VH-VL binders against Non-structural maintenance of chromosomes element 1 (nse1). Designs and how they scored, part 7

Target 1, 232 residues: Non-structural maintenance of chromosomes element 1 (nse1), of Schizosaccharomyces pombe (q53ek2)
Amino acid sequence: MEKERQDGLSDKHKFILQYIMCRTAGVDNEQVRELVQEQYGETATVEDVINELNNSLHNFDFKIKRVQDQLDGRLTLHFQNLSGDPVSQMATPYPPVQIELMRKIIEWIMKCDDYQYSLTTLQIQKLSRKEMGLAPSVIESHLHTFERDGWLRQREGIWTFTNHALAELDAYLHNEYESNLYECNACREIVIAGYVCDCGYCLHVYCCKHLAHVNCINCNTPWANATVIGRW

## First folded at step 9 (VH-VL; from v01 with light chain F34Y Y93W)

Design w04
Fold by ESMFold2, look of step 12:
Structure w04 (fold): chain C 232 residues (1-232), chain A 126 residues (1-126), chain B 110 residues (1-110)
Amino acid sequence: as target 1 above (232 residues)
Amino acid sequence: QVQLQQSGPRLVRPSQTLSLTCAISGDSVSDDSVAWSWIRQSPSRGLEWLGRTYYRYKWYDDYAVSVKSRITVNPDTSRNQFTLQLNSVTPEDTALYYCARDQGIAAAFLYYFDYWGQGTLVTVSS
Amino acid sequence: QSALTQPASVSGSPGQSITISCTGTSSDVGGYNYVSWYQQHPDKAPKVLLYEVSNRPSGVSSRFSGSKSGNTASLTISGLQAEDQADYHCSSWTTSSTYVFGGGTKLTVL
C-alpha cells in the first residue's frame, strides 16, 4: 500500500476519493467496496483504502467519515471539511434568516419532549411563528429546501436529521446539547432512533436488533419495556 | 508511518503508582478517528486490555472493570503522547505492558489494534 | 483469567491447514462481529492478522482466514509454513465498551 506514494495518492486512491467527494450527501459503503475490488482486486478492503485516504487528508483538514444508519445499519461514507463552523457550512448557501431557522430547528429537535428527537411540520410552524415571526408558507418552503439539500428528512410530516446532518453536526451536538444527548452503548454514536433502559443503557434500533437480546444486558430488564427514542 | 515508543520505570514498589508513557510519531494523540490503549501480558493471564483514551469533541475514556478503580489513561497533546497510571499496585500487576493504537472508534466496527509499542516489563516487588 | 477460551496448543505439518478456535459469549463473540486475531513471535509485540472476523489488513497473507459460528470464532492457516510457528491471540469488543482477549494458542509446526 505504501509502494506507490510519498505523501501523494496513487491514481486508484484518487479515483476512490473523487467518487466519494462528488457525492456530497454520502455514498453507500457497498458501492465503494465494489469500486475498491474493481480497482485493487477482490480481496481488497474498503476499510484499508479509507484509512489510507484519511492519513493523507488530515493534512488538509478533510476526512471521510463512516456513518451507520440507526435503523437498518447500512454504512455510508461522507466527505467532510473539518475547518470552520459545521452549522455555517451546512447553511452557507442560505440567507441569514434560513441560517437562524436551521439553528432553531436543531435546538427544537434536541430539546423536544418525550424523547422524540423529531418535530411535525405543525410544531415547527408554531415554534417559528412564536420565536421568529415567520409565516407557515415560508416555513414550508424552507423545510423543503433543507430536505432537498439533504439536511433534514421527513416521513408523513415528521422531520428529523439525516445521516449526513448527524455526521456534520456530531461535535456541535455534543458541545451544545450534551445534557439532551443520548449515546449508544454498543457503538458510541449519538442516538435519535433507539431505546433507553431505566438503568441508562442505550442502544440504536439497529444495535439492539443486531444483539438479539430480549433483556438489557446491564440490568436484565426487558427491552420491550424500555423508553423509545425517536419516531421511526 | 505510525510508531509508538514506550518509556517508564521497570521497578515499582507495592502500593505505589505505576506510570508509563507512550510517545506517538506519525499520528496525533488527538486524531479523532482512533483511540489509544494500554494492554498488558503475563504468563498467568495472557493479554489483558486495561483501558483507553480518545478525542472527539472532548476526551473520553474506557477502562476494564478489573482495574477501573485504580487506572487513569491521560493524553498529553503538547508532547504528543499518552500515559498509563495504575494506582496501588501489587505483585499481581507485574507484567509486560504495551501501548497500542486502537481502531475501535469508527461506526464501521473495526475494533482492533494496528500499531503496538515495543513493550515495557514492569516488576512490582519489595 | 482470559475472557475468551482458546486451546492451549495446536500443531500441524508444513503444507497442511490448521484451525484455532476462540469461544466467548453472547456479549462479545456471539453478539458482535468484532473479533480480531493476532500473531505473536517470541519477544515481539502482537501483530494483527484479521479483524471483523475475516478481514485482512494490507500485508497479511491470504493463507490466513477467519469465520464465526455462534459464540465461536475460528482462525484458519492454510499452507502451513515454519514461520507460522508463534502464539495466536483472539480479541473481541464487548457490550460493556471493553476489549477482551483469549488465553492464547501456541502453534507448533512439525
Scores: ipSAE 0.155, ipTM 0.656, lowest interface PAE 6.5, mean pLDDT 85
Fold by OpenDDE, look of step 12:
Structure w04 (fold): chain C 232 residues (1-232), chain A 126 residues (1-126), chain B 110 residues (1-110)
Amino acid sequence: as target 1 above (232 residues)
Amino acid sequence: QVQLQQSGPRLVRPSQTLSLTCAISGDSVSDDSVAWSWIRQSPSRGLEWLGRTYYRYKWYDDYAVSVKSRITVNPDTSRNQFTLQLNSVTPEDTALYYCARDQGIAAAFLYYFDYWGQGTLVTVSS
Amino acid sequence: QSALTQPASVSGSPGQSITISCTGTSSDVGGYNYVSWYQQHPDKAPKVLLYEVSNRPSGVSSRFSGSKSGNTASLTISGLQAEDQADYHCSSWTTSSTYVFGGGTKLTVL
């Protein structure tokens, strides 16, 4: 690998960093791998480059975080701001009303009943009208903005966090909603799509599939009897 | 560059507690992207993973079943180190002990040991 | 947990290719692609050669390669050199959230 310049990062590392930073919704690990190999050759690894970048970024309260998709295990890389309130420091300059709406939506998702960790458009509209006095058309516009910018995803009118949102909000969610979140016993990441056994043992959908267990490893209860977390 | 420096007694009596320390340089014991493990090596058992400690907004410990009832791995953030305590030792616990950083937590998803201490030979003898 | 199964010893001449096998179960080698290989010289700590079955860390020679089929992982060393004489260990993450090691293989370069 190219030695770091006196300024701490080589031009190639800066290029890779820029590549990741420009993709606000995250970038596929495989794409970064290809880029790294293109820049440094076939023997170069994503892990080494990311580690070196993170060593430099740490001083600025930034981090490149790898996220594994909770359903299919796909790996993506995300540029994360570790300073301050991540909701207030969103990369996209949202008006104050949109920031407040996002904060509310996060709360509503995290406090949602029955382990759903998701909201319907109608639920969001009703709650937003009640608490913020926002019209349905305005809410729809903001939701589209959040979706566009990679914070929320929508499927059949059901809204939840993207992998990018989970990465960016990780510390915030732990700090503000500790009593409302589940962690995977395998990888220790937040679970919004997975299973929780009656004994409290929790796994992501992907983690559960790859553990090759029919039963809970903690209490030996069949996973078929577990409670589903999220709508997926 | 990450460096691990081990320290502790090399002779322990049966039924006593084996205690070792691993000092970390170039990284933090509270780094949420890595775990800190203890591994031992003997001619009879080869390499054996014993346990690990790591931080993910709170501290976690994982232990091997073979030593779970006797082992404690503790972090020390003030000194940037982590320790091994193994209670009620027997001659079977005689081994070369290593501390290591493992890439097997949270966002790492790599599950291998990239940095190792120098090793400490601990003999259990009366 | 039971150790992974490795041959006790293998040998080869300079320039040859040798393969070391590591056999586990569906709960370790067969369950995940989290197999790693380590080289250990006398009086030294193990050094990682491969992780995730076939990935090489920086500084590791391209002569080292890895593969996996079913419950068996394999380390291949091509162009055998005198400095390759060492002990080789495989490791795997398990479904029980633990690590397991192989029994180790002593490689002799003739």
Scores: ipSAE 0.457, ipTM 0.807, lowest interface PAE 1.3, mean pLDDT 90
Fold by ESMFold2, look of step 9:
Structure w04 (fold): chain C 232 residues (1-232), chain A 126 residues (1-126), chain B 110 residues (1-110)
Amino acid sequence: as target 1 above (232 residues)
Amino acid sequence: QVQLQQSGPRLVRPSQTLSLTCAISGDSVSDDSVAWSWIRQSPSRGLEWLGRTYYRYKWYDDYAVSVKSRITVNPDTSRNQFTLQLNSVTPEDTALYYCARDQGIAAAFLYYFDYWGQGTLVTVSS
Amino acid sequence: QSALTQPASVSGSPGQSITISCTGTSSDVGGYNYVSWYQQHPDKAPKVLLYEVSNRPSGVSSRFSGSKSGNTASLTISGLQAEDQADYHCSSWTTSSTYVFGGGTKLTVL
């Protein structure tokens, strides 16, 4: 007798999808949880709604990806296009020289010394002059644009990827920088803030804290003695 | 709705290879939010996890120590299924075999099995 | 890699509350909060009741609750009903990147 009101993608599902799509730098998982409960009732789960959206999105090469912050574990949801070149898609509104600068900054972060996976403003300026002939004032302008658009973040002039950039670049970094890449042994996501043991076992900062182990599970060396990845 | 449908022979001779297939509907075997596990159940050992396969920009496998030398779990993306191969079986491998969707690589570290196949009773006997 | 210990059987009367224990080691139940519980009726596949010690998936009755202390996790079933008569299994993720299960507990509703 009663027909299912969601024979495909319901109006409530479309509202949730639009909410996530409109927030291109990612959306806090708990904000989406509140919205799901508002639309579907207090017992509804964000996990079920996202799974249903992804089942529909799969046929169009789109996905909603959940990303865990490497320091504090905060979960964010990101709408992804799984087709095409992610750097070109990230940089579509930019002039060609700024697209090339983005590709170079990605390379410089991934190949930087001492496991830092980050660069100072001065390092970027010097590398850009050496490899691209760009003036420091031009670099400051471009970095401001990358920060505004959610591709890079900085603290006191130290630049690295945002969670949004990591989500968009995930396939690209695996394909182009496999030999420079660390993956977390707990969750298998790329590490730019974490620890790597001499035995090779690697964890995000948050994953190490969440597991509540003082020593590396693989070799029993204290995490206090491990090599630090990133600057945090 | 996710459904797991098992198939394969129910009688295997000692020293041969046990092969089972799990067909997936409502999800993809290459879904990078989950893993795909095989679990068996016998009166003497209860439930026993055997191994899993999953995709994270490459394929990973994890296997239980008790069967690690004899087991392979393979994805088949073209048919949207995954298979169990257990080599050199003995009568002690007689069990009810399940495939299951495994949440153990999802964000927030959920580590449970949310969808199970119907089960396949495999007898290893001469 | 470590076996989890459950009582072989437990019984209770309708309306009563019962608790099933699941004891492991610091390498599984004690070291992680990744304990899950499954209900299995005769000739059926297991069905998840709880994950991460105490979280209920959609569709699981609030009569099922979970807790953990040290190396022991517990499943509590309140307001016992005839339909609760089943086998109950615990599982945990381990430091060896594997899952382990308990031996199972047969619940009889008197």
Scores: ipSAE 0.214, ipTM 0.676, lowest interface PAE 5.6, mean pLDDT 86
Fold by OpenDDE, look of step 11:
Structure w04 (fold): chain C 232 residues (1-232), chain A 126 residues (1-126), chain B 110 residues (1-110)
Amino acid sequence: as target 1 above (232 residues)
Amino acid sequence: QVQLQQSGPRLVRPSQTLSLTCAISGDSVSDDSVAWSWIRQSPSRGLEWLGRTYYRYKWYDDYAVSVKSRITVNPDTSRNQFTLQLNSVTPEDTALYYCARDQGIAAAFLYYFDYWGQGTLVTVSS
Amino acid sequence: QSALTQPASVSGSPGQSITISCTGTSSDVGGYNYVSWYQQHPDKAPKVLLYEVSNRPSGVSSRFSGSKSGNTASLTISGLQAEDQADYHCSSWTTSSTYVFGGGTKLTVL
C-alpha cells in the first residue's frame, strides 16, 4: 500500500490495482473491463489502464500480466512479483518443506515424459516419498494447499499448472527449464496444452483452433498428425 | 506516452540497402508485451506491413513474405531503438515508411498498432 | 497476402452514418476478431480506431463502431463530422502470422 502511494496513480487506478491484487488466483479480464468502465466510462479500456498501472508497478518490480487460457482462450489478469525467485517468494506463506515440494513438483511437471506437463497424484506421491521421504497423506495435504492457493489444478487426479502459476513462474520456467519447454509460435507463451508438429511448430490448443485449425502453418502438415502436448 | 522517432536517409539508390532507425521513448524495445514493426505506405500498394521484432526471453523476428528475403529488423537495447534494413531496393520500394508498436504478442492477441512514428519518405532513385 | 478489399471512397453528410467494409478471406478477416481500423489524416500517421473488430482504445469516440460477419469487417461512423474526413484502413492478422492491410478508403464529408 505504501508503494502504491508513491507511484502517482489516481485513486481509481489504485482501486483497480487493489481489485486485481486481492484476487491471488487471477481475475477475469471481463470483470476488470466492467470495473474499468464503471470507473472511467465506456471509452476506457482495460489495456490502457493496465499499461498505466504497469508503468508505475515497473519501478517496484511488479507487473500485471495477462494470461490466455491455453484451451479456451479465456483472458485473466495476474499480479506478478518480478523480484527474485518466484518459488522462493512462496516462503512467505509456505514452510520450507512445502516450498521444496513445490519446486520438485515444478521440476517433475516440466520434465515429465511424453510432454504431458502433468502428474498424477500417485506419481507425485511416489516421487515425493522417494526424494523427500514424505508420507502420502502429507503430500495430499500439501497438494490441497497448492490447489487452494491457485498454483496447481487437478482433474481426476491429474495435476498441472494453473494460469496463475504459469504467469507467476513464467520467468523461472524459462530460466530453469528452457530445454524442457515449448513456446507457442503464435503468442510466444509457454505451452502445456497444445500441439507440436514434426517440423517443430508449436501452438496452444486455443491458438491452433483459432489461427491454424487444419494444418501446420510452417509445413502444412495436418495437426491430426501432430504430437499432443499435455493432458487435456 | 510512448513516442517513436524515425531517422535515416530519404534517398537510396537502386540495389543499395535502405536503412531506417526508430527510437523508442516511454517504453522498452525489450518489452515482452509488445512487438516493434515496420510498415510502409505507397499510393500503389497502400499500407504494407513489412516485419517486426520483439523480445520474449529471446529475440524473435517476423517478416512479410514479400520482403522476407531482403529485410532485417533489429533491436538495439543499448539505444532503445530498432532498425529496418531492406536490401537490394528498387523503385518499387519507394514509400513512406513507418515504425509502429505492435500489440500482437504475449497472450493478448490484440493485433493492432497503437503508436506510430512520424514516417519517413524514402525514395529509390538513380 | 493480397490486400483486403475496401471501397476506394465513401461520402456522407454531417450527422449521417456511413459504413466502410473490409473484405478478406478465411485466412485473415474470417479469422477470430483480429481486425483493426485506422484513421489517417493527410500528412499524419494512421491512428487506431478499433481493434479486435469492435474495441475502442481510450480517446476514440463512441461514434466509431465495428462489426464482422464472415469474411467482411465493417467500420461504422455515426454522426458524421467534418473532422472525420480522412482515409480509413482496415488491418487483419493472418493465419500466416502476418499483418495484411486494406487498400484504404477515402471518406469525404459533404
Scores: ipSAE 0.401, ipTM 0.789, lowest interface PAE 1.5, mean pLDDT 90

